# VHH binders against Actin-related protein 2/3 complex subunit 2A (ARPC2A): the designs that were tried, part 2

Target 1, 318 residues: Actin-related protein 2/3 complex subunit 2A (ARPC2A), of Arabidopsis thaliana (Mouse-ear cress) (q8lgi3)
Amino acid sequence: MILLQSHSRFLLQTLLTRAQNLDKAVELDYQWIEFDDVRYHVQVTMKNPNLLLLSVSLPNPPPEAMSFDGLPLGAIEAIKTTYGTGFQILDPPRDGFSLTLKLNFSKVRPDEELLTKLASIREVVMGAPLKIIFKHLASRTVAPELDRLVAIMHRPNETFFLVPQADKVTVAFPMRFKDSVDTILATSFLKEFVEARRAAALNTAPSCSWSPTAPQELEGAPKETLSANAGFVTFVIFPRHVEGKKLDRTVWNLSTFHAYVSYHVKFSEGFMHTRMRRRVESMIQALDQAKPLEKTRSMNNKSFKRLGLNEVNHTNSK

## First folded at step 7 (VHH; from E4 with Y105F V106I)

Design F3
Fold by OpenDDE, fold request of step 12:
Structure F3 (fold): chain B 318 residues (1-318), chain A 121 residues (1-121)
Amino acid sequence: as target 1 above (318 residues)
Amino acid sequence: QVQLQESGGGLVQPGGSLRLSCAASGFTFSRYWMSWVRQAPGEGREWVSSISGSGGSTYYADSVKGRFTIARDNVKNTLYLLMDSLKSDDTAVYYCTTKIREGDFIYMDVWGQGTQVTVSS
């Protein structure tokens, strides 16, 4: 499984570069947009070279998604737990952002591990609801504030669903693709994915299934959320999957599942395009090679006919 | 103060019965799932049983299924574990536990002090 790097590469590089050049009074003011309309802003001022402000703008949660103050449930706690006391959460966040973190490099040693974690801020925040649910599952309980059906945003205007129970958590992903080709590729990929996992099921990994229609567990979900052109993938998470260190892994796997699928679809598409291009190029080359042979045959046949007619006329005059 | 206090443990013969109680205080008892967890000497903690806030849903470990019954009295803020057909393997310290919300989606695990159950001939 190509472990999709679950962190922002650009953010990580920016942070690493800053950490390596702490002694340099360089002002930083970088703003960029990444996949799924996540916007980052990194700021370091000349006045305070040891203070880094990281602002993150997340997509607006759909109406069905559980959110608190524009963030996923438990996001603040997840941040606090993940990064510890070395970070300050600014309230309110910077204008136009969902979250602003203040890092003081004079108080926190910026090692690669910490910076990598920081570069994973999106996943930490977005995975926070899952972490809550799975912590309860690990203790064979259910959080009392959760509904039977929980929707979590994983993409702009897209949610996946959880049905938390004491003995298991059902996780269902509506899979949607905009492009018809991508849809076909995704569908095929998902079927293969499920089959491969079933075959490998000797493994401690959660079982998964694929269906073209919404699973029964999603009964009561808004109708608009139940349309999925590439079908539904359902995972069943048991307590054994979220014990100890497995919990974070499971959270990460589920949080990045759509991205994983999208990556593979894109790869497949790219491969197909490359193959098609090569085929076309090969055909063109073949055509170009075939053209000179026709010209040479036509020129040689015209020269032979001209020589034959002139030779016959000279013999009859003697 | 949030507190859980177990009682009812003791020495019993194989095949005997015990009733454990857990008195809860300092939180809205009926809101939260409650669980029994046991720890045998030299072993890790083992989940035994869980019950929903309303008492409508109960879950048991396979090792105790059919022998143990979890119940709760929300008026008395008390959790119970009825243990029948006790076996030597049931010897452990039994803890009542819950997960309560302390803040905005901050959860805290609450544990009692435990009560010793010894099954011996």
Scores: ipSAE 0.839, ipTM 0.953, lowest interface PAE 0.5, mean pLDDT 88
Fold by ESMFold2, fold request of step 12:
Structure F3 (fold): chain B 318 residues (1-318), chain A 121 residues (1-121)
Amino acid sequence: as target 1 above (318 residues)
Amino acid sequence: QVQLQESGGGLVQPGGSLRLSCAASGFTFSRYWMSWVRQAPGEGREWVSSISGSGGSTYYADSVKGRFTIARDNVKNTLYLLMDSLKSDDTAVYYCTTKIREGDFIYMDVWGQGTQVTVSS
């Protein structure tokens, strides 16, 4: 399961506690992993209590893009615009990390708003390409030097594409799952997801569509990145979706879409396996009462059954 | 001039070992992720392994995990691939490659000429 919150709670508490105790000399050396893929390291020395080093290790990008030192497109600018002054991006980062920020609390008195933004550094970095493109969309422009097709590649199965235009940005997700059960469940979920949004016809939410084949807008993308077995989900983003506070919400929703689908597929799989086991047991009992030889056949046909019982969250029903 | 040059390929028997090297020049080697990619005859390119600029993070394709080891020497600007327990399926031209970011949306793709690895009984 993936936690879909906008900031690291542990990082925020660490930063708040440090900011409230700047007058105390302390040694901090905390490392931890969140979201199953982001590693943090916070360091403070007693000799320099107003300085804090925050290091972040991001997921390895897939080889088709081979990103610069693990940082997504636009990450440097996003960090500068989000956090302002009072920090330094170290070059090189601390060994084993994609990014290291040196924060000087004596230069800028931190408040809770700034510390919350710092605790959201994963979102800031991972959302950077979307933020740059959507800021131009809000101004009805397209960023200069931008390719027609912009790939965002977090992990091998989580690439997606932007096609920026002055009046809209098309966002396309090739959906790929590793096994056939997940693929079938994801395809069904995505079709229902799209139909529910279409039926609602809300002006607030971006429209979306699903197709078993790549949309025309993805022509020219590497074939490896178009490897989808659960179809393609396309969102159309207009300026009204990215104006004001909607910018960060839209960026977050698109950045976490793969995780959102994967979460619901795994919930549905657990629920389905539980119900299928109960149904198979009921069928075996009925057949055993009528056919002794059928008992042997039914036992040998349990190839789909998982070992053990699953607990499932019932918040996602068909 | 940015350049990558592979060496160390050759003919080896199944179960054997090879060590590939990739000499890098013309850029700050320690700043960039490096990758090995291979291409078997008549096949598309297959990613093999990647290593972070510092060497602290390494990743492997499932087909080579546990048998291959990627390493780098940032003093000598050299990338390595240590290949053990070689199989006939490992026969390919092996390339070292990187992508040098010239700006937030500008890339320079750098590939070596490749080195042939042949696993033959």
Scores: ipSAE 0.000, ipTM 0.254, lowest interface PAE 12.5, mean pLDDT 74
Fold by OpenDDE, fold request of step 12:
Structure F3 (fold): chain B 318 residues (1-318), chain A 121 residues (1-121)
Amino acid sequence: as target 1 above (318 residues)
Amino acid sequence: QVQLQESGGGLVQPGGSLRLSCAASGFTFSRYWMSWVRQAPGEGREWVSSISGSGGSTYYADSVKGRFTIARDNVKNTLYLLMDSLKSDDTAVYYCTTKIREGDFIYMDVWGQGTQVTVSS
């Protein structure tokens, strides 16, 4: 599973650049929007050149998704666990943002590992509910605050579902694509994905299945959330999949699953386009070769000598 | 203060029975899943059994299934483990454990001190 490092590349680059230029008293104030309506704000002031403020705005969770104070459940804990004591969470966050982190470079050495983690803040926050559920699973328990069916936002206006039980957690992804071609590619990819996982007898990996219709486990979900033109992918997570260091890996894999699929679909589409282009070019070339050299028949202007209608002089034959 | 206290351990012969108890205090007992975990000498911790807050759902490790029964009394804030047909392999320190929510979806693991169960002839 190509662990698509789904960190923000731009954020990482910004952080790396700042870390390399700590001795330079340069103000930094960058705001940008990434995919899925995630906004970032990085700020460093001249007054406090060692303080970096990272603000993140997440899309609003759909009504079915569980949230607390505009963040996924457990987000604060996930941040604290991931980044440690070198970060301060500002409360309240900066205006218009869901989360603001304060990093003091005088207290924390900004190594590449730390900065990469920071660049993954979206995944950390978005994966927090999964982490809670899987920590309970590891202990063969269920969090009392959770319903039978839990919806977690992974994209704007898109949720995937969990059915947490003490012995297993079922994770179901409705797969939606806007483009008809993408839908076809995604469907094919998902089928192959499931088959490949089955074949690899990866006794250590969670089992997965694909269905064109919603799994029975999603009974009770709002009807609007069960539309999936590329079908449903279902994972079954067992305690063995979330033991020790495996927990974070499993969280990451599931949190980035849709992105993974989307990436591959895009790649496939690109490949197809390239192939089609080549085919078209080849056809054009063939057509050009098939064009008979119109021999410039030099229209020899055969001067049609207008045979002058010689005046058939009516000579008077006597 | 949140506390779990195990009791009822002891020496028993193979085929014998024991009843472990875990007294809970400092939290809403009926809200949380409770579990028994054991640790044999030189081995890692092994999950034994879990029970839901209401007591309606119970789960067992394969190694103890059919022999052990987990139960709870929410009025007495007490978790129980009925152990029947004990085997030498059941020798371990048995711990009562739970996850309690503290604050905004912060969960804390709570463990008792454990009670020794020794199955020997």
Scores: ipSAE 0.847, ipTM 0.957, lowest interface PAE 0.5, mean pLDDT 88
Fold by ESMFold2, look of step 8:
Structure F3 (fold): chain B 318 residues (1-318), chain A 121 residues (1-121)
Amino acid sequence: as target 1 above (318 residues)
Amino acid sequence: QVQLQESGGGLVQPGGSLRLSCAASGFTFSRYWMSWVRQAPGEGREWVSSISGSGGSTYYADSVKGRFTIARDNVKNTLYLLMDSLKSDDTAVYYCTTKIREGDFIYMDVWGQGTQVTVSS
């Protein structure tokens, strides 16, 4: 299983470095953009060296989600729940940002676990509507301000939908890929994923299905968000899936589902590319064996290394 | 107290134009998405348009896209709906609305009193 990283590495290193060097009075003013959709700004002044301001600019939520100033439904509560009392949310945030947190290191020295959670601020905020919806599901209620169909747009190509009811929440993912090879691989992976879950994980895992066409529950969604070329994956979430510690796990799994599929597609494409190279090499070898001339054998062995992973079963024989 | 008050409705001929206004008070207007919703007699409420707190993002129902324009003035705490090329199907009471989350399970739905728009020959 390949673990997907959800935090900003640069933000984490900035926070760790500052927290480990509180005895130094420094001036910091870092601003950067990650993945073309999130802008971060970290500020520390010599005047108040134990204070750090973290500002974040996030993509706008869809209009079906209740929100304010670019923050999804429940974002403020999710921040307070996740990070506790060592942080202050500024109201208003710094101009041009959706959110500003003030960290006071003189009152509490956060450990690496907390700073890692803080470096995941994008995922905490973007997952907040799911937390609110699933907290209500755990209580067998539905928040009365929600429409029948709730759109969650983490990135333009990763919009998915929830149909909340008091006794279940239906979650539907329109799957879309730009590359025709990726689309074929994703469709094959998704069909296998659904079958493997049906065969192995009964009664304790959410039910899962795949369909080439939009499920009926998605009637009323904007047609452009329903343009899926790798079909639709549907999960049904019951209260038992979001009770206790399972809430955060379910939110994380659903929030990262697109990335999970994309990562496996890229791994599968890498293996297919290697298989294609082996087929070409085999054809060349067969053509050489048909020649009347002698063959020359190389003493080199190719190192099998894709996506930076090492493999144990590739031995030197050259 | 959080309040919304619509104005600018009236009787207009098909093809005509109107500008609706919504005065907001009692909350930090610039922090909240604002929406227009309409209700024709005997029908359910139909979402018309929404605008982000800063005004940087706008969205429209297909039935009004290209004819209506939503805007806001965060200095005057006023939401607008500019309605062009009006047709009889646009006849409805128009409401401005927002939702303010006050806690984990506590929500405040804020609606104005509505303003009547009537399109007739």
Scores: ipSAE 0.000, ipTM 0.178, lowest interface PAE 12.6, mean pLDDT 75

## First folded at step 9 (VHH; from G5 with A61D F106Y)

Design H5
Fold by ESMFold2, fold request of step 12:
Structure H5 (fold): chain B 318 residues (1-318), chain A 122 residues (1-122)
Amino acid sequence: as target 1 above (318 residues)
Amino acid sequence: QVQLQESGGGLVQPGGSLRLSCAASGFTFSRYWMSWVRQAPGEGREWVSSISGSGGSTYYDDSVKGRFTIARDNVKNTLYLLMDSLKSDDTAVYYCTTKIREGDYYIYMDVWGQGTQVTVSS
């Protein structure tokens, strides 16, 4: 199966192409939506060809835990830490967007590493709360500003929860799907996913469990966020899972968990429909071959009958 | 300015006891988790114990559970580590440390003391 990439390929290519062609006067005004939840807008004007504006429209702020500026907890710090001083954050952002960054190519000398990080702006911003929580876990502490239960909403109806403690962080995903077929497939996938992780005996991997009912750790969450028809998946994250290079991997895996499950459900649905079609076609072919040919009954004469009985066997590829 | 100053280290026999202290200043001590971390000669730093800002929650590395007790006095702004049943493997420089938030940007700064030497020898 296909692993989800962390950066926007179109954004990266746009940035690379612009950085490599600064001597060419260009007017750019690209808007597009990726991952069904993020709108991007890239602007370059002929008047200021060395300036590129990148605007990002994030999902509506969750009522549970958003900053008053419409950005996830710690997003501004994550941007500054990741990109350094080569990017300016506009205040206010362009109308209709959550965030606008200005890149001045005459000041910063672009390299592919920096542009790749910029193409990952969604992951940087949306993963910021998880990074704060897990950096403290790595130090066996808890940030004093956090509630007992922290809600993360990357998309509407995809809220998940963290319960930070100094020795572990419990992460719970209520799983909800719109279609009843998707729900059945997702439930089956999730049960197998949990069992496969347990059976593989990856003692270094976070423990994972599935339950049809909400874990007690979610007491106090808004009831609408606990609406799940494919159950609840719970991970337990220990300091060893977020030390060193593992921090970014763990943040990425948790941030993309809903999308990962959704991708596999849609792949399984498409595969099932294809197999069902082939099965029906095979049954129809077997039935046709079991019947006596009408032409055999009609063809037993030296004089062809005028009737179109022979037309009845013009089925398919004969 | 934020400062942490350890004291109370020294030479002790195996099986002996010692109390370390860490005086804190320059921040709201009772708000933040505090930790003890140790470093033996030639080794990396090893987390020993952590305590919540209120003192209500404590955590220990498995190697020190039942022998060490972390405590804090939020009136005196002092962190303690009570060390009993000391072993030669406990020989190290002991540091107190915390993560404090700078401003409203949720940037956390690690603050370390200067360390105090604990030596357990026969």
Scores: ipSAE 0.441, ipTM 0.823, lowest interface PAE 3.1, mean pLDDT 79
Fold by OpenDDE, fold request of step 12:
Structure H5 (fold): chain B 318 residues (1-318), chain A 122 residues (1-122)
Amino acid sequence: as target 1 above (318 residues)
Amino acid sequence: QVQLQESGGGLVQPGGSLRLSCAASGFTFSRYWMSWVRQAPGEGREWVSSISGSGGSTYYDDSVKGRFTIARDNVKNTLYLLMDSLKSDDTAVYYCTTKIREGDYYIYMDVWGQGTQVTVSS
């Protein structure tokens, strides 16, 4: 699985640039919005050049998604675990943001690894519920606060579902695409994906299945959440998939699964377009070649230079 | 203070039986799944059994299925492990463990007892 580096590239670049210029008393105040409607605000003041404030605004969770104080379940713990003691979570967050982190560069060396982790703050926060569930799975338990069916937001207004059990966790993705072509491509891709994984299943990877209709495990879910024009992909996660270091990998894979699919669909579409373009170009070339060489009838206007009959003036010189 | 205290371990002959107990305090016992984990000498910790808060669901490692029974008394805040047909391979320190939510945030902490030694020897 091409691990789509799901970190914010712009955030990473901003952080790297700042880290390289720590000695420069440059004020930073950058706010931007990502394609997934996540907003970032990075602030460094002249008064405190070693303090970086990173604020993150997450999309509002849909009603079915579990949230606490505007954050995904377990987000605070995930942040604390991921970033350690060098970070402070501000409470309350900055106005209009879901989360504000204070980084002190005097306490924490801003190496590339740390900055990359920071640039992955969205994934850390959004993956937090999965992490909780899988930590319990790893210990063959279920978190008591969770419903039978747990919805997690992975995109704006889109959720995927988990059915946590002590021996397994079922993860179901409703796959939705706006474009009809994308839907077709996605459906095809997902079918192939599932088949490929089954064939490879000699491997330690979770099994997956595809269905055009919602799996039975999603019984009780709101009807509006069960619409999926590209079907449903279901993973079954076992304790062996979340042991030790595998846990984070599994969380990452599932958290980025839709993005992964979307990427491949887009790529496929692009490829098709390129191929079509080439075909059209080839056809045009063929047509141009088939255009009868209009024989430029060089009208050789043979200007018949009328050889003027030189009047042989027979000067009869007597 | 959140605490788990195991008891009931000891020396037993192969084929013998033991009953382990784990007394829980400092948290709402009936709310949480409870588990037994064991660690043999020189080996890592291995999961043995889990039970739901209500006691309605039980799970076992394949190595102990049919021999061990996990149970709980929510009135007494006590977890039990009935071990029958004990084998030498069952020799380990047995730990009672749970995950408890800490505070208002969905922060879970692992709680472990001190363990009780079970030795199966002829």
Scores: ipSAE 0.871, ipTM 0.968, lowest interface PAE 0.5, mean pLDDT 88
Fold by OpenDDE, look of step 9:
Structure H5 (fold): chain B 318 residues (1-318), chain A 122 residues (1-122)
Amino acid sequence: as target 1 above (318 residues)
Amino acid sequence: QVQLQESGGGLVQPGGSLRLSCAASGFTFSRYWMSWVRQAPGEGREWVSSISGSGGSTYYDDSVKGRFTIARDNVKNTLYLLMDSLKSDDTAVYYCTTKIREGDYYIYMDVWGQGTQVTVSS
């Protein structure tokens, strides 16, 4: 399984660099976009060199997704639990951002662990709904505030659904791809993926299935959300999958599942293109080699020197 | 103050029956799922049964299916566990537990009772 990095590398590097240079009166103002869906803004002023502001712009949740104050369900709690009292959530966030965190380096030791956690802010926020649901599952309960069907959006157009029950949670991924080639590759990949998991079922991993049509569990979902040109992948999560340390792993795996599939599809496509190109090139070379060497018949114009008949006459005299 | 208080435990012979009660206070009882969890000596906590807020849905561990019945009275704010055909392996401290929302945010707090001892012995 391609270990998708759980944190922003660039954010982590930025934070580490800042932590190493706390004594230096350097202003920091960095903005960047990752994966075309999350914008980060890191600010440190000369006036307050120990204060770091991290602003994050998250994709707007769709109307069907459960949100609070523009953030995923449980996001604020997840932040508070993960980072503790050393962080302040600004309300309102900075303009144009979903979340702004204030870190005071004078109050909190900026060790690598803390900074790595901070660099994982997207995962903390986006995984918050799943954590809530799975914490309840671990205790064989359901959160009273949850609907029968819970929609979660990790990325634009990548909404997936959960059906939380006391004994299991069904997780359904509508798989959507932009082009026909990707769709074909994705469909093939997903079928193989599911088969491979079944074969490996000796493992304590959640079972999964693939269907070209929406599973029955998604009944009642908006029709627009049930379009999936590469079908539906469904996981069934049991309490045994979310016990203790397994909970975070399961959250991570599900949260990154679509990205995982997309990654494999992209690489497969690239591989095919490269292979095709090489084949074509080889064919061209073969054709060029098969071109008969036009034997430049150098017509050696053998100038037939007409041996003139005349010289026979003279020698008969003496 | 949020509180759960178990009662009804005791010594019983194999094949006997026992009724546990859990009195809830300090929260809207009918809103939340309730569970029984037990812990035998030297073992970890194991889930026994859960019931939805309305009482419409019940779940049981396979080890107690057909023998135990979870119920609730939302007027009395009381959770029950009817235990029939008790076995020696059912000997444990039985806890009542729930997760309740704390504050305005979706912060959930685990609530546990003190537990009640059930001993099944000849």
Scores: ipSAE 0.581, ipTM 0.864, lowest interface PAE 0.9, mean pLDDT 87
Fold by ESMFold2, fold request of step 12:
Structure H5 (fold): chain B 318 residues (1-318), chain A 122 residues (1-122)
Amino acid sequence: as target 1 above (318 residues)
Amino acid sequence: QVQLQESGGGLVQPGGSLRLSCAASGFTFSRYWMSWVRQAPGEGREWVSSISGSGGSTYYDDSVKGRFTIARDNVKNTLYLLMDSLKSDDTAVYYCTTKIREGDYYIYMDVWGQGTQVTVSS
């Protein structure tokens, strides 16, 4: 079994090293930027060697994002429920940062699991609006931003959207990939994922759909965030999907959906040679130029079926 | 319990044909992409082919394209690899594999079969 990793690996290593060496009084002052978006600052002083200050600078939220006191809505509650006792949120945060945690290792008995969760602080904070909206859905209470478009931004090209309604929440993912081979693989995967889920869907699983164009629910989002080359995936979440222990599970699944698709694409590419990828691109280009645009996607799939044995349908309708 | 079991390998002359089967159990077979991977003696593992859950999309390594056909039977929960025009270079242990989601979380479990030997020689 392999867990999808979402934490900062450098932050985790820093925390593990410090936790394993609490007997050694040191001065630490580490600042770094990950993915040009998030800045971390870790500080430990000789005066208080069991205390560690962790500061995080988040990207400025877009205007449609839910924020409270410079953080996404629900972030403070999410931090408290995820990390428990022994942590203090400083008000104000350290100058130039969105959030500062003071960790007291004498109050918290750190193990690798807790430190791994702490290294996921970005995901905890950025996913908080999802969790608060779903808590209201589960409790059947009025959600914040009812009937309004809410953006959840991990990175500019991984923004997805929620539309809370009285009895459901619609979640829409614009899917974007930089490479044309990645785009083809991701599009094929997404269409298959949705079809398998729809065909076998039970009442207990969220419904899912795929569309090449933006759904109406995304009207009003910035045009740049609606730029998708692998289409749009939409989930519909009802109270039964977020009751009890399902809440955290659903939040995690949705927060990591783009990473899940990206990982699958990377896995598929790890088994294919560059020569095959170039030949696939060339064949797709030639097929698109030779076939009417009306049926290009359908004809392309039938061409692939002719090259492979298809258990569903062997007949060709031309 | 999740299992994949390959069968159908054997000895064949160059230019011959074989059909490999992979029986799947313990998961919803039709939801997942399936792949064939092979390993020749002294070589690393080499991807051969992949097929989508519905069977609607198939992909092949250049070395086997036009000669091998991947297919699946979602009623029998069985993955196939039809191998035609076999060459000595195709001699390897062939594995079927997939990544499945455990529960509702995006936690992936790599699932591999035990492999089946394909030998192509005069």
Scores: ipSAE 0.000, ipTM 0.117, lowest interface PAE 18.9, mean pLDDT 73

